# VH-VL binders against o27280, part 260

Target 1, 266 residues: o27280
Amino acid sequence: MDSMNVPEVLEIKRIVEESESVKTFIFSWDFRREVRPGQFVMVWDFRDEKPMSVSLIDPVRSEIGISIRRVGEFTDRVHGLSEGDLLGIRGPYGRGFELMGRDILLVGGGIGMAPLAALADEATARGMRVDALVAARTADELLFLDRLEAAGVNISTCTDDGSCGFKGFAHERLLTLEENHDMAAVCGPEPMMFQVMRILDERDVPAQLSLERYMKCAVGICGQCCLDDTGFRVCAEGPVFWSQELSRVREFGRYRRDPAGRRVPW
Below, E stands for the ipSAE of ESMFold2; O stands for the ipSAE of OpenDDE; V2 stands for 0.75 times the mean of E and O plus 0.25 times the DockQ between their complexes.

## First folded at step 11 (VH-VL)

Design U10 (framework fv_marstacimab)
Fold by ESMFold2-Fast, scan of step 11:
Structure U10 (fold): chain C 266 residues (1-266), chain A 119 residues (1-119), chain B 112 residues (1-112)
Amino acid sequence: as target 1 above (266 residues)
Amino acid sequence: EVQLLESGGGLVQPGGSLRLSCAASGFTFSSYYMSWVRQAPGKGLEWVSHISKSGGYTYYADSVKGRFTISRDNSKNTLYLQMNSLRAEDTAVYYCARLDDYYYGMDVWGQGTMVTVSS
Amino acid sequence: QSVLTQPPSVSGAPGQRVTISCTGSSSNIGADYDVHWYQQLPGTAPKLLIYGNSNRPSGVPDRFSGSKSGTSASLAITGLQAEDEADYYCQSYDRSLRGSWVFGGGTKLTVL
């Protein structure tokens, strides 16, 4: 009997260092539980459980990969693990990306490129043309460029400081890219995603955006998953939303709420 | 056997409402984009509305926007079209169609259900 | 009027070749959106005949072929048969209509 709500203790088969702050942890996976790009799993280090997007889905090798950026105590502990060590994995959870059309744009910022790397693999394996705009603050924070290149993806880069590719923000670079895409998938900092969404909406390109900020909630348990105005719950309906759904959410890209309910700028 | 079956058509007065259903069988309904297409008596095909696999993205022809609502229930393998503020020019056979997600060709069609808007 | 223009009728004798044109604009076929073709036999629902400009679904004879050039597409039927008598529709996507699929006005094929 398989259940996605019961953690499975898995051995870390391989670790790939993506950057100074990001590692991909690779596990053998039984694909009787299907995993799609855009879905997340709960990663359990036997002390705390945190949501992580799946960044590699490889049914041929029977492997999944989970890319983790070092940002706090949990991620510091996980980054200290070695091949052969154990982690608990529960899931997958959430609504994954939908693929449509033949020409697809990916716009990823920082660690947001992780779920998009899995999507790029699926799209290219399916025979689609994939353009990826990979954005970060500096060249050292650009992720998965070699993997995307190996998959045949057409890559554009953008850094805030100009250390690699276009100097500027993702939305500024997007204005210089070809407009003929059947769909787009976007994942990264919320202000970046908001500005990218507005440009894609002007171009009549259907876009899917991944909102990961509320994934911290245990699925169905935590109230923090609610979005303003629409009542959507990221854990229940997301993390992937269509731009049409997000266009009605007042807080998207503008502010968030602290525990007292006050507006806090991004 | 891959099949789509429309229902819910009938005679309705101008300004009235109807809800059309399309029952899908023989395939994984949740894996496909779906459309409604209509055809007035003796006239050509007109695309009406389209819905994404999850139901999170919908498209409408300008002629029906604001009056018609497309939705789906993947747990029931059923597509819906809620038609409000009906007009004489909405009189048509309404077809349910499945789209491939690569080319957007409509590869499976239902038999159609007749909607007549008349006093 | 339809965004995609088809001749209202075309005719041919058995064994002959006929072509049906589908003329669009820079916002649809001219923007490299694919063209699909549908056959509607009298009294029946439409059936997909050609998808993605030139591809045939399983079971469609190679007598039916599609092509696309510039702002136009064509459906060619060779070795015309009596059972080919039907209405034929082209369909594409129009960017100026915000996510909208558009059909041609239809062409009635008469087999003489």
Scores: ipSAE 0.496, ipTM 0.774, lowest interface PAE 2.7, mean pLDDT 87

Design U11 (framework fv_marstacimab)
Fold by ESMFold2-Fast, scan of step 11:
Structure U11 (fold): chain C 266 residues (1-266), chain A 119 residues (1-119), chain B 112 residues (1-112)
Amino acid sequence: as target 1 above (266 residues)
Amino acid sequence: EVQLLESGGGLVQPGGSLRLSCAASGFTFSSYYMSWVRQAPGKGLEWVSSISKSGGYTYYADSVKGRFTISRDNSKNTLYLQMNSLRAEDTAVYYCARLDDYYYGMDVWGQGTMVTVSS
Amino acid sequence: QSVLTQPPSVSGAPGQRVTISCTGSSSNIGADYDVHWYQQLPGTAPKLLIYGNSNRPSGVPDRFSGSKSGTSASLAITGLQAEDEADYYCQSYDRSLRGSWVFGGGTKLTVL
């Protein structure tokens, strides 16, 4: 609606230090403007505007949270802000996660746990059993463990260096976990998501994956649209896609094409 | 108030195709998973296919997988079932049903549309 | 064969109690998926009678009740009336069949 397209200047109510590189910025929110897990907002520091996933949705306290990893000039500036400072927030945008069934598996890598933490809250509130596989490079980069534990989530961890939980990658840890879930939600680096999706497809578990690169398509920026056989493809509203949708996009982590157009494994 | 209305049934030869439609009214169609359920003359209910709220995930009974395609158009509040390579065994009344995403139950049903595959 | 097993028929006299069983397996009812019951009057579409094992939709008389134990569920009808003569179907979900909604074969209730 009109109010979603105009940035509202909001005061930073609270900042939570999630890790050395991640902070959650909490704002008062009027829930007449609905927000669902998997949706994002445009964050405006009065110079630049960037899409950020919503990581906390709390209608009881009338708050939303936005978790931001420090990766460049914009995020460095935002990380320099304090409680009481102002940011412009526009949105929400994008297709949120859908829930179905009695149990759900969450697989998150790094900052990808941010939208999944919001989803975990919604899933537990509706009585679902939630299993979360939280992956990071090191123990210090595992996000939201205390919040997930407080919500009653069954947590498994893995780190590349073995500093917490299973030593290895998310997909390697997933192979040791039970196969029985009504659905899964996955968010993290695209190579991780691709490997996880393959395992879930083999298990016939419906999976939803959140792709950061598709957030721009949802707000009308055509930088993520691809040319196809007709010369142009209209991108579906992201950032959340079902595994069946991504499997039709053959280039998503599975194959590249040689000069003859043949599919070659990555 | 809440209604589902199927259409598109008819007589078709084996190997032929039909497209069924289900028009939804009286509720927010885009907020529900939807299903097709069929019933052969004098026989019981058999689930055929289900579709997610966005249309991005689909489920099929083994008996129809590869031949039938479920889809939806949320802007038109309409559910579809494209049926290809029809067999005599596909002869049935086809019901559209609204699916609860937590209980996995079907709370609203249409009146059904008859599909007859001549043998 | 149906994945869920129901008796093909049951009968009772007006005012009596009848029960209709629905037997599943460890991949459906035994995996804690709920059981739903549908009533189909002659010549009509099915109507949801019981959902989530034991809940009644608005407008369903309290004479109808559902229960679930282990791999089985039951529909109970008390104070049986002539209008209850219909086919009754149980339905659950089966995780082992690539995710499938499964129905029982149906039970024809005759009111004598």
Scores: ipSAE 0.728, ipTM 0.853, lowest interface PAE 1.4, mean pLDDT 88

Design U12 (framework fv_marstacimab; at its last fold request DockQ between E and O 0.76; V2 from the best seeds 0.81)
Fold by ESMFold2, fold request of step 14:
Structure U12 (fold): chain C 266 residues (1-266), chain A 119 residues (1-119), chain B 112 residues (1-112)
Amino acid sequence: as target 1 above (266 residues)
Amino acid sequence: EVQLLESGGGLVQPGGSLRLSCAASGFTFSSYYMSWVRQAPGKGLEWVSAISKSGGYTFYADSVKGRFTISRDNSKNTLYLQMNSLRAEDTAVYYCARLDDYYYGMDVWGQGTMVTVSS
Amino acid sequence: QSVLTQPPSVSGAPGQRVTISCTGSSSNIGADYDVHWYQQLPGTAPKLLIYGNSNRPSGVPDRFSGSKSGTSASLAITGLQAEDEADYYCQSYDRSLRGSWVFGGGTKLTVL
């Protein structure tokens, strides 16, 4: 880590088109700076800077990958870049996922599969059995299936429209899966994560959930985060939280915040 | 040298409270799950509690659930056990142990601290 | 009592082989969770003797060995020596007890 914590300008080594709307940008990385699945980096395009999850951690090739969905001006500009172009990278930041036991369940919705793909690689490398429930609106939006299969992950899919796998929501598919996991890791739309966490809590499965809205807390910018309904303002390092930590957060799953901090129903 | 050193044991009356500490050294404390295991005089080993690397997830034996709280401070390399509503059957030597998160075995143990609950 | 069942005691003469059993269930050993063994010499803290069913930590003599089959595990000690006199505990994990680490009741080994 740089003592001034300024972005390092890195060359895009390779671009992988994961879907029509998602690309993975691969950079050379000096692994003297440890990177853990679930951590994120700040990506700077010389106009704006946004947090992005690390999706590939490859010490053998000395590479990291950052998966970015095209959703606005910043991500449109980044998607327009080519191999050899430059981006600024700061990090890694935040609390990553922990592993325990031998059987892990991954539940990912959309781009939420990105940090879970990195975790899957780590879990399989240490000999864990990995089941992944990969969810999207349509078959074309299911991410990382080939990569997960090549790693030996047992994949279940679901799509809102039924175009691939189970027709319905991730938590509905989860109800039909075996209850044999030591832990779970969950990342995706917050309403999905809330429903999935409820089921995992009933099963007494320790779960870690990655919440994008808490990335600012992980870089030291304390927002209005209330973990306790007695009115105490508490800040905890994210973006990854254990389910026991999130059970005390009233906003989780009930509403979102717009850029001005105003509450908006999901 | 990898070491775990418990402290905070003593004599306490039923219904009382104690806080145990376990000082860790010689390894990266924040990289390990940790556990408390107890042994009543003349009896066998009984698992008490475990805690994740960050401290964000905790496990408790049914016999202590609701009365004991495990916690850790990774900046101080210290594991804690807050024991409330103590009962005579809580009388034991309490061991701090390093927990392997893959095998689920305990490869490093402290020497223990004695807790006696009696009038 | 103990989720894992061990005999309360075993004995053997110097030079003999003894075995200590550890019997669990489908929610622990039978769910393919590993079995670990600890030796507790009189007046001391437990020490890891066997981990991952059959692996010996550095410094543990070859005459100690472990195995697992089905819902049961076994610790074997060959070439029995006076210093082997101790209490021995097996340990595993049980997912049906809401995620609990579980010990056997312990076995006192007496060297005759």
Scores: ipSAE 0.749, ipTM 0.878, lowest interface PAE 1.1, mean pLDDT 89
Fold by ESMFold2-Fast, scan of step 11:
Structure U12 (fold): chain C 266 residues (1-266), chain A 119 residues (1-119), chain B 112 residues (1-112)
Amino acid sequence: as target 1 above (266 residues)
Amino acid sequence: EVQLLESGGGLVQPGGSLRLSCAASGFTFSSYYMSWVRQAPGKGLEWVSAISKSGGYTFYADSVKGRFTISRDNSKNTLYLQMNSLRAEDTAVYYCARLDDYYYGMDVWGQGTMVTVSS
Amino acid sequence: QSVLTQPPSVSGAPGQRVTISCTGSSSNIGADYDVHWYQQLPGTAPKLLIYGNSNRPSGVPDRFSGSKSGTSASLAITGLQAEDEADYYCQSYDRSLRGSWVFGGGTKLTVL
């Protein structure tokens, strides 16, 4: 347990360019410290530390991968690094995905495909049938299609602009897909996840959803990880939650809070 | 030795409540889905409820939905079944069973605990 | 009212073969969910006999075998012995019941 809280300085072994704005950083990893899909690590550039989902878990090669989208000062600095450079890694942290049954649906939006790519690898290795709905604004922003295809995943795509696959949003595409799944895993923008969860609930498909905003809570940086329901509070460790848990959260998919504590719609 | 041990059964009046416990040992409890299965005297097996590894997702047979609550405490290696609004037809031996998440089968069973609902 | 249908009883003599059927529907066995078989000796808890249609747990003799085709499954017992006298249950999963584990009604095997 204590070993998970000590940062280890690791050399960037390989960098994969996933898109113009996303890179996967690959490190050698000692699997005596287990890591599972849906978990995250704290990435330290010797100035700031940020949570990042694990996107590749490869015990055969003794490697993990962390996929990072360029969105601010920290990620801009990390994107400027090269193979051979060093980063501090501690973890893993958080509740990972659970697998159940023989057929699984993955629904990913943008960088949300990162933890789902790792889950796809685990599911296919167990002999499960995997269907992935990969969503993005444009074709150039669809992530991990080659990895998913190589793993034997059945891929459906959708883009807001219609540049690849279905023209429209993930939940609109989901309505046109077969309902033959034992479970689903969903990761992407919260409004997308809310709409997808609603459809899966109507289909009685157990769903797991990964919420980025709960990653800090899992490491104790923010202690406000409580699920509300009509005056009753349930505290649960993220970032992965079951649909039954999220159905009890009043603000999921509806609003967030700004620094002043005001409700802001998604 | 992999074991499941049920407790908490007994005689209760119609409309009453009872909480069953299942103590697990000899395996990593948090890595398995768990289930409750019952058997009325002289009758067949009937699945009652199941729970995910984390406890975040639960399943119930229609006959117990709204009355029974399944839960687990992974830190104590213990599965629970809270039984409310008990009826005569709930009289049965209640078994704790470990679920395989790939096959949907039950590979380890407890010895059972008897619940009798009568006035 | 069992979702899976089994004959209520079967009988055989020592050394013979007996087969117990388990009939489901398109929402369970027909949806490619596996069938598992349990043996229950009088006054005891059920014991897993066959899992994943045809696999035997450690300690189960090869006289017991399982198979699945379409919406049905079968348990075959060869070389019947007196100690095989028990109740046998099939079990699968049903997607149409909001996710439910379903049992057959049970078959009482009498060894003559």
Scores: ipSAE 0.761, ipTM 0.866, lowest interface PAE 1.1, mean pLDDT 88
Fold by OpenDDE, fold request of step 14:
Structure U12 (fold): chain C 266 residues (1-266), chain A 119 residues (1-119), chain B 112 residues (1-112)
Amino acid sequence: as target 1 above (266 residues)
Amino acid sequence: EVQLLESGGGLVQPGGSLRLSCAASGFTFSSYYMSWVRQAPGKGLEWVSAISKSGGYTFYADSVKGRFTISRDNSKNTLYLQMNSLRAEDTAVYYCARLDDYYYGMDVWGQGTMVTVSS
Amino acid sequence: QSVLTQPPSVSGAPGQRVTISCTGSSSNIGADYDVHWYQQLPGTAPKLLIYGNSNRPSGVPDRFSGSKSGTSASLAITGLQAEDEADYYCQSYDRSLRGSWVFGGGTKLTVL
């Protein structure tokens, strides 16, 4: 069978504490297996398996990073791990971001900044001008600021409580920005992404958005991550979608399906 | 050898439709943006349409918006241009071109296929 | 009518130097988008001649050179040869409306 679908047991090489609730787990990676920003891996803790975006791609150090927010039982267990502990990793899967143009805008909310941080590294390495709108509920939840700054990214922050940067939501901050970019990449809470996409569409800015859905197989077979009407599989045709594609996805920004297939509003 | 080969051109009546194809070989097709460029007889080059690597995003010149549809099948290494509501001014040689990954110039061109719209 | 403006024709004698200008605007060349040049020999498809303002693809003689400044670009051909007789087009990217790839009107180069 395809070796890509067999979890490889990897040692946690390093753990970076990004915030109180987010850790980045660093693994040695054989880059003969290509990985792109926006793609995800399935992380297996030998009890359960969850999809996680790749947040760091470092061919020089032969490392990848996976940023994980502590949100439930699985992530609680993972957050309890230490350097030297083992995890199963299979992938990468899904469609990653495409870079185009010279100037790109990144709009990220919370853990959504994970894949965007990786994209930022690639974009800056290519000589692109990168603006990043980093949003979080509070200042202490803003992710990857130092990393982005070090990469030469122009950062604007947005916090719900105004503890850092613009007080308000990402789409509100975006409305205050007059400059258009060649392309935008968006990742975060779906309501945020929905509003941001609307603004970008109005401005005729090509945009890519990374969706999150319940995912089981990651290989486009089980259908758990299918989007209504279109039949798009988030694990196969996504998780990164162009705004033109998402315009056909009725459920986007409105609801998702839980593991039982029930509609759950955002 | 990197190659693009257009097909599907021909004579069509005004208001008619044609579907052009471009077969790509010698490179990883899915790694490149693709474009269509046309040239009317005795005229200059005019960009018509472009498409992202995945095919998820499309670009169109104003002159063809609403009438032409660019698409691609990466599993078949093929680029398409569906042309509807054709007009006399659409008469041209249509070239398939590969957009380079960094500079976004057109580094590979096909030989073109002639489309003639005439009553 | 072309977004980029080129002289319709230029001419030179063998061995001479000729230049072809390409004038854009703040939304394309002036927005720091690269300019590319294409050579189209009679009855043939265009061929990439210069990419990224001044780079030559493999097989392109060093007689051909490109430059960019402000909202304009220029193609220079030194040591003009009979085989250089062709149409030349500049191309860039324009960000004005959802993005587009734009060409100049083309320049007919005649070798006298």
Scores: ipSAE 0.909, ipTM 0.952, lowest interface PAE 0.6, mean pLDDT 96
ESMFold2, look of step 13: ipSAE 0.712; ipTM 0.864
ESMFold2 (binder alone), look of step 13: mean pLDDT 94; pTM 0.957
OpenDDE, look of step 13: ipSAE 0.854; ipTM 0.938
ESMFold2, fold request of step 14: ipSAE 0.709, 0.714; ipTM 0.866, 0.866
ESMFold2 (binder alone), fold request of step 14: mean pLDDT 94, 94, 94; pTM 0.957, 0.957, 0.957
OpenDDE, fold request of step 14: ipSAE 0.908, 0.907; ipTM 0.951, 0.951

